# VH-VL binders against Uncharacterized protein C28H8.2, part 24

Target 1, 141 residues: Uncharacterized protein C28H8.2, of Caenorhabditis elegans (q09243)
Amino acid sequence: ANFISDPRSMFPKMVRTKNAFHFLQYFMGTFRRMFRNKTEMIEHFNYYDDQVKGTDCHIQEELDFARFKSYFDRYTRTHYNPEIRIIFAIMTKDSSHMTVEFHVTSQSWFGFEDHFHMIIRAVNDENVGWGVRYLSMAFNC
Key: E = the ipSAE of ESMFold2; O = the ipSAE of OpenDDE; V2 = 0.75 times the mean of E and O plus 0.25 times the DockQ between their complexes.

## First folded at step 12 (VH-VL; framework fv_bepranemab)

Design u5 (from s5 with heavy chain I103L; at its last look DockQ between E and O 0.55; V2 from the best seeds 0.00; counts 0 for: pae E 12.6 > 2)
Fold by ESMFold2, look of step 12:
Structure u5 (fold): chain C 141 residues (1-141), chain A 119 residues (1-119), chain B 112 residues (1-112)
Amino acid sequence: as target 1 above (141 residues)
Amino acid sequence: EVQLQESGPGLVKPSETLSLTCTVSGFSFSGYYIAWIRQPPGKGLEWMGLISHSGSTNYNTAVQSRVTISVDTSKNQFSLKLSSVTAADTAVYYCARSPWYDLLTFDYWGQGTMVTVSS
Amino acid sequence: DIVMTQTPLSLSVTPGQPASISCRSSQSLEHSDGKTYLYWYLQKPGQSPQLLIYEVSKRFSGVPDRFSGSGSGTDFTLKISRVEAEDVGVYYCMQGIHLPLTFGQGTKLEIK
């Protein structure tokens, strides 16, 4: 049976895409939209694996799925007008893994401009499509 | 361990420029804003300004004509300069940080440095 | 500038008894995002201010449950359910909705 579409899941994930271009388009689009409201944040996190891990130079502890959601919930409370664009993207020969660096800008509350780089490593699961497995966020990491 | 430490002269003459430094350690300041906040002896707190890690600033209108806040990322230092000081500028001066993801939540403060404006 | 007015300016409390501090702003602190940007700080004698409460009622890390914040719009309250000796100091409210950031005058809490 299809794991992602299983109606018995408490929090079923939306079926992802196997198309790399569509994944990046949707990832960036939902990233921008998560600043609008909580529902859009849930939509963005549909592209993160439950086992996602990562780092942020500003936070000592390794981040997991729940902590990434909490982190972005806090960030989106005080930032607006996000922009995200690809710096580079590289994919394995078999198109099963990709690494993408994004440049992110936003306006903090009161108009300060903030920017940082974000690196994701995504895996193209045969059944569910592309999902983020690792995320690194830092200016000077 | 997160630390902020203010330093500068304890005594400044009227009409001169007060110059303070906030040295930070134990965190990557590129993820934080730094505020300068002062407290005259026996009085309350007055926010003077805020600076991002990239050098963008916002100043309290009450002092904006006299205040300059800057950052030197190579030295992990933030600076406050206040020109044309008077006795009214006598205060303990604090630097405090705010996380970029939880803006204006000043979670760590320096210990403060006392500056007296007197002849 | 938003004026923040605290009452009382001082209070003396028997250990183990509750304390309540009021903070009133000259304008609403409610943001169009539905959140209210009101903070509480404690400055213990001889120390720098420390954050107690953000977003009206959210306790900062390590702040005991005996501290609670409430209020909306322009009227806010900090409560200490059972005052302890370590709670002595000056309490400040702060608004973060409009620049310049402004603090209340402070409320000095002391033990009787």
Scores: ipSAE 0.000, ipTM 0.577, lowest interface PAE 12.6, mean pLDDT 83
Fold by OpenDDE, look of step 12:
Structure u5 (fold): chain C 141 residues (1-141), chain A 119 residues (1-119), chain B 112 residues (1-112)
Amino acid sequence: as target 1 above (141 residues)
Amino acid sequence: EVQLQESGPGLVKPSETLSLTCTVSGFSFSGYYIAWIRQPPGKGLEWMGLISHSGSTNYNTAVQSRVTISVDTSKNQFSLKLSSVTAADTAVYYCARSPWYDLLTFDYWGQGTMVTVSS
Amino acid sequence: DIVMTQTPLSLSVTPGQPASISCRSSQSLEHSDGKTYLYWYLQKPGQSPQLLIYEVSKRFSGVPDRFSGSGSGTDFTLKISRVEAEDVGVYYCMQGIHLPLTFGQGTKLEIK
């Protein structure tokens, strides 16, 4: 099952901006902070009004939110120094939706380099601003 | 079914190189670390080293100068080479896997292969 | 290297009775992430080691609930509430916080 929640109801736990660029900066900053502080995903990203998807290329079953969270939390706990790169970004003409693809490389606590691919779809709420609607992560692909 | 299987010569002469292969099946090795662990007869367990899905290795300093761990992705095989062996290297050698997200949790082990160093 | 010390080295238990094995580390196994990287393995006679407990107290899949792990810092315990014949073997604790990975000496559990 996917985790779905109203982004407006989660305010102000997550910073909401009406500027797409600042939203992405905040998103990536929060992401880096998770790796630095080893905090759980739910403390930072807990609103998705479409779906959350997690996959590992070596696991056949798609991860529901609970499994995805556990999977990702274990990843962040064991990895450091994430390099987050935007590899693709597209916005609708009316600036109501944005899709961004990230490639993230990180180093395990034993020095091994790992990576995952991440896609987010954000929606621009007229009152709250930008919020993540869809999140998908593909690990070890 | 997850399987790891060690194979190689059961007898090696002193000063020669011990060479073992770990063949994995039932999972993609690219999602796991593979470790080599040995056990002398009647003794405990000694971690020798591990290799990541990217080919990065870490070795036990006790054997670092003599150990090489490698991977053959085309064959789903991992190799252990231990040079300049002595009687002290007589042991059952195991390969074991650990998920990348749970580092150093060896959830599956091979059956082990006995290697005797003798002239 | 982190030294792992198990006590006792051998244990003879009557079936149905409890068993307790201690494992001590030369330094804390608690990581900054809040997890403690202590593992327990069982090597049954003629078999390879198998994972029982990870991160001090978490049972691996398929492990009976009669097995439990506890402890913190440098002092850990594996308990078997009711020993069965199938529990015979050598138990090893292992630290996974620093390389090189190191194991305890092993504790041989036998049935009386």
Scores: ipSAE 0.185, ipTM 0.752, lowest interface PAE 2.9, mean pLDDT 87
ESMFold2 (binder alone), look of step 12: mean pLDDT 91; pTM 0.936

Design u6 (from s5 with heavy chain H53T, light chain H98Q; at its last look DockQ between E and O 0.57; V2 from the best seeds 0.00; counts 0 for: pae E 2.1 > 2)
Fold by ESMFold2, look of step 12:
Structure u6 (fold): chain C 141 residues (1-141), chain A 119 residues (1-119), chain B 112 residues (1-112)
Amino acid sequence: as target 1 above (141 residues)
Amino acid sequence: EVQLQESGPGLVKPSETLSLTCTVSGFSFSGYYIAWIRQPPGKGLEWMGLISTSGSTNYNTAVQSRVTISVDTSKNQFSLKLSSVTAADTAVYYCARSPWYDILTFDYWGQGTMVTVSS
Amino acid sequence: DIVMTQTPLSLSVTPGQPASISCRSSQSLEHSDGKTYLYWYLQKPGQSPQLLIYEVSKRFSGVPDRFSGSGSGTDFTLKISRVEAEDVGVYYCMQGIQLPLTFGQGTKLEIK
């Protein structure tokens, strides 16, 4: 696969891909691995644009890169064995934008299963490949 | 504004059931966990249990046989029932919440209510 | 269970002077994931408890820079660089490394 570093990344560079299928596989793979340690967390968040914006139904304010990373850093403290599956994926005719809905489950440290949905909008940048521009999270909503 | 308020009797007789209510406002149950936490005089706080965003419960094994945590969504209330109480159950009882993304962080607490177990 | 021991149990501080509160755990609070699970809470007079510090040293939203946390292993410290009147109350440490979650007995901070 062809991986191109995002020059806007807050982390040490990693190569992104212009291939939509590989982007989704790597996004999901690094998502699962970020539950293991900070190094894997950095690798996953390299797929997010620095200007990423988004929402959650329980959080009033608009969320940005730092807030999403903070929330997942805290979530992965008490959750393990993640599963992530694609519900829908669609792409614009010019192959420059995609929208993907994921379903995420994980086991709580307290012994019960949690789940939520994520919707991403990603942009295929000419120089660096696919990156997440928008993220919406829906925990029990 | 987020509020949690405990209520219940200040005095309970030995062998009876302690029943407390936590009334909540300013947030949706679906995004938050509720914990019951107590502190006996002169001792550390004791986490008694948790009710999840889906209504599932998990109890401290030290009290598991005697504790029940539940929710009444029509009243915006969570309850704690502790059966067969003894003097060891004398404590200040708190309810506290944690967000779905960080269940170890209790960001809002009630004021606490003192319960004394005495004949 | 992990025992959390705070010292001192009470202190009085002249406004503008520093304060330091210690918390010791009976076992290491370092998890195999590389994180350390030590938290600090404050309950001001007449108010609900509020989170100050998570993961040893990270300030929660809205917590002033004069609050700082440090430590590792079993020994942890909360410092206030310049105590203000609004800092009075009872401070608690908590461990989140294992169940049951356990707290210290509290440290009451007063202004002289």
Scores: ipSAE 0.502, ipTM 0.725, lowest interface PAE 2.1, mean pLDDT 85
Fold by OpenDDE, look of step 12:
Structure u6 (fold): chain C 141 residues (1-141), chain A 119 residues (1-119), chain B 112 residues (1-112)
Amino acid sequence: as target 1 above (141 residues)
Amino acid sequence: EVQLQESGPGLVKPSETLSLTCTVSGFSFSGYYIAWIRQPPGKGLEWMGLISTSGSTNYNTAVQSRVTISVDTSKNQFSLKLSSVTAADTAVYYCARSPWYDILTFDYWGQGTMVTVSS
Amino acid sequence: DIVMTQTPLSLSVTPGQPASISCRSSQSLEHSDGKTYLYWYLQKPGQSPQLLIYEVSKRFSGVPDRFSGSGSGTDFTLKISRVEAEDVGVYYCMQGIQLPLTFGQGTKLEIK
């Protein structure tokens, strides 16, 4: 279940949740919705800050949000029925930082079962709440 | 540099099994699908099958009963086996990769290896 | 299987002149995700195929802007604005909307 309204209908530009649990639930819900609706990430994920960056386990160079979006959009367009599992979650005692590892299993349109490992680091701003700051991707690895 | 290299016997007798290996370097193949594509002399291209690093395979029905594609992660190698070969299987065999973020876009190909089926 | 039909099968072009290759599919290559899965490859003499265009009109990295792809549904075109000697080879269109993947017959481009 999604505990927050569609971010496309909200202002400010980036929608963030105050509660870490709700943030993760919204994140996973939005994730599933992308696979279902085959829509672009920008239509759903606006809880990233403008400095989001990350890596792919097989790409040496650092990924910015634009590149990540391109990859993820292409993946979700061709895969279905994601099973999303939280493998690990840790939060700092001051609730300013959270790291979460996801394992996603999905099926391509031509029948391949693929898996996607993702690590996100979220930061908690006292005014706007939780937002993704960093992500790491690992496809079938 | 991204490289794929096909290797194997250039000559196979009829009814025997054609066995080829695709060795990849310059990238981690875990983020890619690998396809085998062949080309008979003077002819066009025929897709034979596809494999993911998860081990999932999909074969062209035209060769499905005879083809096996596998992966050896420890060697960074993909294999093609085609059983019960005939002269019709004489071709240059290519392996090609497609990235996970752009499935079925074969951005890099091996040089190809010629396999002749002859008695 | 989807049948890919290229025309012409061969063409000779004077250097600096444009070239155009047509590719037709037996069914639409448009996916519900909004993408059209049509690809163009070039096989230069004695070489392996190399990717030129993906998803109808997107040039692969390193491909000169002389190359352009267009089309929709079942009708596609590869254009070379100014043919150069290095463009000699056989051009193949490929569909990726469904398995098995299928290629056109190929179009052999030669220089006059």
Scores: ipSAE 0.410, ipTM 0.820, lowest interface PAE 1.6, mean pLDDT 88
ESMFold2 (binder alone), look of step 12: mean pLDDT 91; pTM 0.936

## First folded at step 13 (VH-VL; framework fv_bepranemab)

Design v1 (from u2 with light chain Y37W; at its last fold request DockQ between E and O 0.68; V2 from the best seeds 0.70)
Fold by OpenDDE, fold request of step 15:
Order: sequence, then C-alpha cells, then structure tokens
Structure v1 (fold): chain C 141 residues (1-141), chain A 119 residues (1-119), chain B 112 residues (1-112)
Amino acid sequence: as target 1 above (141 residues)
Amino acid sequence: EVQLQESGPGLVKPSETLSLTCTVSGFSFSGYYIAWIRQPPGKGLEWMGIISHSGSTNYNTAVQSRVTISVDTSKNQFSLKLSSVTAADTAVYYCARSPWYDILTFDYWGQGTMVTVSS
Amino acid sequence: DIVMTQTPLSLSVTPGQPASISCRSSQSLEHSDGKTWLYWYLQKPGQSPQLLIYEVSKRFSGVPDRFSGSGSGTDFTLKISRVEAEDVGVYYCMQGIHLPLTFGQGTKLEIK
C-alpha cells in the first residue's frame, strides 16, 4: 500500500475542508452518526477517495474502497453506542499529510463490548482539501 | 482456506453430557464470533448460542440451562457442552463463524458432526 | 420466539425457469432504527448450510446474481431468476432481530 499519498494522484470526490481540525471533527461526527442513520454513510465516505486502500489484520489481501465501505456499513448496522477517541494525530510540517489513530468502542448486536483501532492516512489536496487515502483496521490484531 | 471442523463422540447416552469441539483454521479466530447450530435428522436448523473472542456468550433460552460454549485461544478451538441429553438432542451439530463487524452473518460453516443420543 | 414461516415447503422447477420462496415472520424484522435483519441460507444435499443473502437483499460473495432477496417488515422473498441444477437443496430464512435467532422450516427445491 502507498502510505505516503501524492495529492496529485488523488481522485477528488468532493471539495473538502482544508482545515485538519475541522476534517477530524466531521470525520468523527459522521462516523458516529452512521450508527443511527444509514444516510450518514454517504456523508462520511465523501471524505474517502474512491481509490483508497487499506488493510484488515484478519485479511491477507489489501482492501479497496468498496470493501471498507461494506465493512463499515455492516459494523455500524450491528453495533451500538459508539465511542470514538483519537489516540494520536500527527501532521507533516507542510500540512500535506496526516496520520491519525482512532480507538472505537461499541456494543455488538447482542451486547458484547467490542473495540478496535483504526489508523487513517489523510492527504491535504491543495484544491479539494483533506481526504483519506489509506486506512487500517485492527480488531484484536 | 477458511475451515471449521466439528469433532467429538458420535454417540452419547441419555443424561450424560455431550461434548464437541470446533477447530478453526485459515483465519484468525480473534476476528470472529462462533455460533453453534444443530439440525435434527430430517428437520430444520436450531441456533444454540454464540461466543465472542473474549469468551462472552449468548444462548438460546431453550437450551440455556444445559449448554456451555467456551473458547481455548491456545488451541484455536471452541467447545460446546450440552448436559442431561435426551433423544431430542440427536442432531448434526455445526459451528459457524461471523465476522467481528457483522455478528449476525454466518459466512462459513463446518461440515457438521452427527451426535446420536441412545442407550 | 419469532416464528419464521416459509412457503412453499417444497418446490419443483424446470431448469431455466424462475423460482420464488416466501418467508414470513411472526413479528416485524425491522428494528426501531430502520434496520431489517433477514438472511437466506442454502443447504445442498449432503452439505452444510451456506450463506446466500444477508440483510434482506445483499448477496454473499460468490453467490450468482440470479439470486435476489427482497421484502420488508414481516414479508420477504427469495427469487431465483433461472434455476440451475446446482440450486437444488433446502433454503432457509433466518431472523436476527431478537434472540434466539430462528430459522424457517426450510423450502426444498428440486428439479423437474
């Protein structure tokens, strides 16, 4: 996977915020709201490039946007009461890239407490703003 | 390749305890739930219970007082124990997995193991 | 417990013809948040059940597009646009809205 994305290679889905703080607020907000409203998925995934790649530690192959979208759809459908925390957020000096680790806690459909870590790599495109190019999900890895 | 394999005695006497093991391979058990489902001969499917990676369980109330599902992480094995069995417990027993992100979707099943309760 | 009722219990179909299986639940399978929890499984002769459809209408990986699921509330349908020999087996619907998870009686599909 290309962990260091080149903004020039991005395929912008929409114009996004160029402010990193606002990006994280919207990203976390829409993520949280996906658990209650299916329509929120559209808004949340607007922050992902359609060429986004990533990994799940339980799957050997690299995953694409469609796979991750499916995972999050299914996850938010079968879990409740999410709590999302930022573990760390590191941005490059030129503000072109940002790596963020989230810790997500929730209750599964029948009340099991689950949690996982998610690491995203976001790129700040000079024209369209911040977007996720890479993500990794770690559930009991 | 994803595999689940049930194993245990094919014959159990009435009032004894049925003990089965589900051995998983081709995937990390820590990313999945494991459910036990049984099927009496010529009948439909009955969900018995489910266990999480942490050992948390939910059981069908119909068998809750007699059933115990557990996990041995060191062996990548899950177990089913059903006490005080009767002829009504004669069935093919399956273990099935569901991913951590979708507990209700049993995407892969074992081949099943037949257990007969008889004197 | 939620009772799942399938109709018909047996179906004989000429290859290439369509098939339709109904599944009705004693209670709505739609959660208060708008989610609906209905699944379809196929058990081929001498085999274990295999997942066909999850969440009413989503095909599991590898399931051909001749299979489709639809419905809402308490009424659901599995359709096969063109039945093939490999589609022979017993089809089960399953609800996941409340414990315990429960299955329909099964619908046996045979080829004429």
Scores: ipSAE 0.778, ipTM 0.909, lowest interface PAE 0.6, mean pLDDT 92
Fold by ESMFold2, fold request of step 15:
Structure v1 (fold): chain C 141 residues (1-141), chain A 119 residues (1-119), chain B 112 residues (1-112)
Amino acid sequence: as target 1 above (141 residues)
Amino acid sequence: EVQLQESGPGLVKPSETLSLTCTVSGFSFSGYYIAWIRQPPGKGLEWMGIISHSGSTNYNTAVQSRVTISVDTSKNQFSLKLSSVTAADTAVYYCARSPWYDILTFDYWGQGTMVTVSS
Amino acid sequence: DIVMTQTPLSLSVTPGQPASISCRSSQSLEHSDGKTWLYWYLQKPGQSPQLLIYEVSKRFSGVPDRFSGSGSGTDFTLKISRVEAEDVGVYYCMQGIHLPLTFGQGTKLEIK
C-alpha cells in the first residue's frame, strides 16, 4: 500500500484509488484474500473510512471500524473458499457516492455453505479516494 | 432476551429413542448454529453435533450412527433424537448457540434437561 | 479425536489468592495462519456452562479482567489473579481445530 505524509498529522494517510471500477476490483479482491491471512485482512480494511458505521440484523448495536474488523477477523477464522459478486451498483451522476450490494458465499469449518448480502455506501474523497462510509450486513435476514 | 430451553421426557428405556426439543426465542436463529452438548452425571462435556440455520448437520463420530439433529423453522425448535440408548446415554442435555461471525464459540446455553436411561 | 487433559482436577483456594489451571492437548491447536483454537468455559454450581475465554486469551463480553488465558502449541493456562466467591465451579477447556470438538475433563474450583 502507498502512504502520503500529511505535515498536519502525526500519522501517514493511505492513498486509495479515485476510479470506481478499480475500487470495486480492489475491494472484492482484498475481500477474497483476507480469508488467507491477517496481512491481507489489513489490506482489505485500508479501503474503509476510519469513521465507518453500519449494522447487521443479528447484532443489536451499531457497528464501527473496530467492530467490523473484529467480526470479519473471527468470521474468516472459521470460513474458507469465499466468493463475492456484485448484485447491483449505483453511483451519483458526479461519481462522488456509490451504493453496491454484494452476495458473499463461503464454506464454514463444519462443512456448511453460508451466504450473506453486504451493502456498502462509499464516498470518493478528493484527497484519499473511494472509501467505505457505511456497511450493512444481512446474514440470512 | 436470548433464551434457549430444552424439553423432553426425563426417563427413557434402554434400546429406545431419546427425543429432545430446544425452543429458542429472543433472537433470529437464522444467524446462528445450534449445538447439542451433553454431560453425564459427575462427568465432563461431550459435543454431540451441530446444525446450521438451513438444516445442514455435522455430528460427533462417536454418536453419528445414532444421532439426528433437525430444525423446525415454523416452531423455532431444534430437535435431538438419539436411537438405541443405553445407560451410558444418561446425562444432562444442553442446546447452545454460536453466532455467524464466530461459529466455534457457544455464547448462550439452555438450562439443560436431565435424561435418565433405565429399565 | 484430540484429547484435552486438565490439571489439577480440583483446587481449593482461599479468597483473594490466585489460581492456575492447566490444559494440555494431544495435538497442537495452532492453525497455519497463526491462530489457536482454545476456549475456556465455567460451569457454576447448578448452572449451564458459560464462555470465559476464546482464542486462548481473549475475554468474552462481561468476563472480569481477573481472568486471563495464555499458552501455545499444546500447553495452555487459565489464571484467576484474585479468586472471588462467585468463581466457584468447574472449568473446562475446549479445542476447535479438529472435529469432533472436545473438552477437557474439568477442574473444580472451591473456596476454602
Scores: ipSAE 0.638, ipTM 0.825, lowest interface PAE 1.4, mean pLDDT 87
ESMFold2, look of step 13: ipSAE 0.595; ipTM 0.804
ESMFold2 (binder alone), look of step 13: mean pLDDT 91; pTM 0.931
OpenDDE, look of step 13: ipSAE 0.649; ipTM 0.875
ESMFold2, look of step 14: ipSAE 0.545; ipTM 0.803
ESMFold2 (binder alone), look of step 14: mean pLDDT 91; pTM 0.930
OpenDDE, look of step 14: ipSAE 0.719; ipTM 0.879
ESMFold2, fold request of step 15: ipSAE 0.570, 0.589; ipTM 0.803, 0.805
ESMFold2 (binder alone), fold request of step 15: mean pLDDT 90, 90, 90; pTM 0.926, 0.922, 0.926
OpenDDE, fold request of step 15: ipSAE 0.526, 0.712; ipTM 0.841, 0.896

Design v2 (from u2 with heavy chain A35S, light chain G96A; at its last look DockQ between E and O 0.71; V2 from the best seeds 0.00; counts 0 for: pae E 2.5 > 2)
Fold by OpenDDE, look of step 13:
Structure v2 (fold): chain C 141 residues (1-141), chain A 119 residues (1-119), chain B 112 residues (1-112)
Amino acid sequence: as target 1 above (141 residues)
Amino acid sequence: EVQLQESGPGLVKPSETLSLTCTVSGFSFSGYYISWIRQPPGKGLEWMGIISHSGSTNYNTAVQSRVTISVDTSKNQFSLKLSSVTAADTAVYYCARSPWYDILTFDYWGQGTMVTVSS
Amino acid sequence: DIVMTQTPLSLSVTPGQPASISCRSSQSLEHSDGKTYLYWYLQKPGQSPQLLIYEVSKRFSGVPDRFSGSGSGTDFTLKISRVEAEDVGVYYCMQAIHLPLTFGQGTKLEIK
């Protein structure tokens, strides 16, 4: 199930009082765990369904969290051994926002090596910590 | 509009090579996989193989020794070649796409093209 | 290869009445990830196959809610609560737990 609720009720699922570096390490670790254990995004990340948005370079539509989650969960189920690299990370001076681009390589059930770019915008709440607000993916672009 | 269209000779002689083309439009093939699936008259569906946008392939072992699937990115075309054909290869041949987020799901199919193997 | 067996191979249904198609696999379609990789396709007369259900019970986009899938292990069922004229065609189940992907024989649904 997806949640539309107070951020303070959702954020307890993630570590608090972490800096940006720790958040990225946590994010990447959780990302790998999803591929390994085939668990759903909602089990690991805290976000609002009505605020988290995604884009796909091959789908000229903005994806809400529900739709993107469906896509991503299906993808992680059929792919393995992700290699995640940070291409760049930019933070605002006040450390309230961060934009990070990842390059991800994975193997499909058919043995293909696939890759995609993932760009996230994370927001730092002073009380609950970092959380992903937007996500864009470009598969093999 | 998403479209896949199979094309090629409708008649092939025994022992020759069956050659078909799948032309795609309305989407970027870089985000999808293409499979070839055939259906003999009065029989079920048979998955033949799959190809990625980079040209990597995976074939059904039943036809692996005779089948070659390739891609021409400049023409937005995928090709199927099946060598040493017999009457058993008479079928409607489909190309179908599967999205990157679910490579096991064929969400769009071509109309299919009938190929008859006969002397 | 995994063998998929459908029953019945054909059925005739009065519009508005329910229909049920069975699909049995020669081995379990349950993956270690807890998911079951059984798919349903419909090929309408003169058309190419189209996806109806994925992973046993999940309806594909645009598929009416009168279609439902259920089952586990090796036994699966596709149900149509109220058959309509547009539902005429051949239904196929497909497994994707092991390569090669394999389909059932197909079930032809006709209207009385």
Scores: ipSAE 0.532, ipTM 0.847, lowest interface PAE 0.9, mean pLDDT 89
Fold by ESMFold2, look of step 13:
Structure v2 (fold): chain C 141 residues (1-141), chain A 119 residues (1-119), chain B 112 residues (1-112)
Amino acid sequence: as target 1 above (141 residues)
Amino acid sequence: EVQLQESGPGLVKPSETLSLTCTVSGFSFSGYYISWIRQPPGKGLEWMGIISHSGSTNYNTAVQSRVTISVDTSKNQFSLKLSSVTAADTAVYYCARSPWYDILTFDYWGQGTMVTVSS
Amino acid sequence: DIVMTQTPLSLSVTPGQPASISCRSSQSLEHSDGKTYLYWYLQKPGQSPQLLIYEVSKRFSGVPDRFSGSGSGTDFTLKISRVEAEDVGVYYCMQAIHLPLTFGQGTKLEIK
């Protein structure tokens, strides 16, 4: 019921950007910041469509928004000093879809350095702008 | 199915080195961490340390000077060595795993292996 | 090191009755990230420990809903709403907010 009294409740979906490079800048920026606190986690996941689907090489079932958010919530509690970099980004000729590969590194609470790749497929929605529709993660695989 | 299996000698003499092996199967090796945890007879649990699949380790400071944990990925095996043992090191020794997305949760444990230090 | 203290150290319970186990930590297990790092394990007779509850109240896969965890700060409780014969064993709480990871002394649950 908190969001009912919040002016933001008038906008059930976050309005994003239709600019591809601004989307990537914001996606990566909020990704880094979600390691710092829970409020930033909410900001990062505003760039994911509610119906996002995807995979991870260690998890056999298809993942959804709730599962991705849960896994990142747990991961970011035990990892810090994230670095995220674009490996490639390609866009369809009609500029309605893009595929981006990121390389992510971070350090664990135990002092280990962990690496993974993320591949996203993002869609430029006519009303709200770019959002992640599909996410594939490859943790040490 | 997920399996972790500890093995090693049941009896070790004081001042010697205790060597144990944890053999794992049924899960993707690279997505998990392995901890060694011991339980003296009739007592509680003591976390000894953790290792990643790449061989990075972190040890409980209480045993850090005597413990070495290692991995052999070609054999799906993790090893524990504990040097200069005394009767206080008599315990059941467990290996336990934790997933990459939740390193602090031990979701599967081996059956344990009893090691007695006696002279 | 964070000391974890369980009470009682032993319980005898009539089947079908509730049980409660308390765990107290020597300092807060609440992290600045808003989460609390308290876990519960069960060691059944002759078996290795198994995970029951993570992050205070979240049941691990396959754990019956008669098990529930609660608490905050330094005070935590594991409850079994209706004890069954398969619930016998030793229950341990564990903290994971600071290294080294530490466990409580255990609470032995028996059937009368």
Scores: ipSAE 0.462, ipTM 0.765, lowest interface PAE 2.5, mean pLDDT 86
ESMFold2 (binder alone), look of step 13: mean pLDDT 91; pTM 0.924

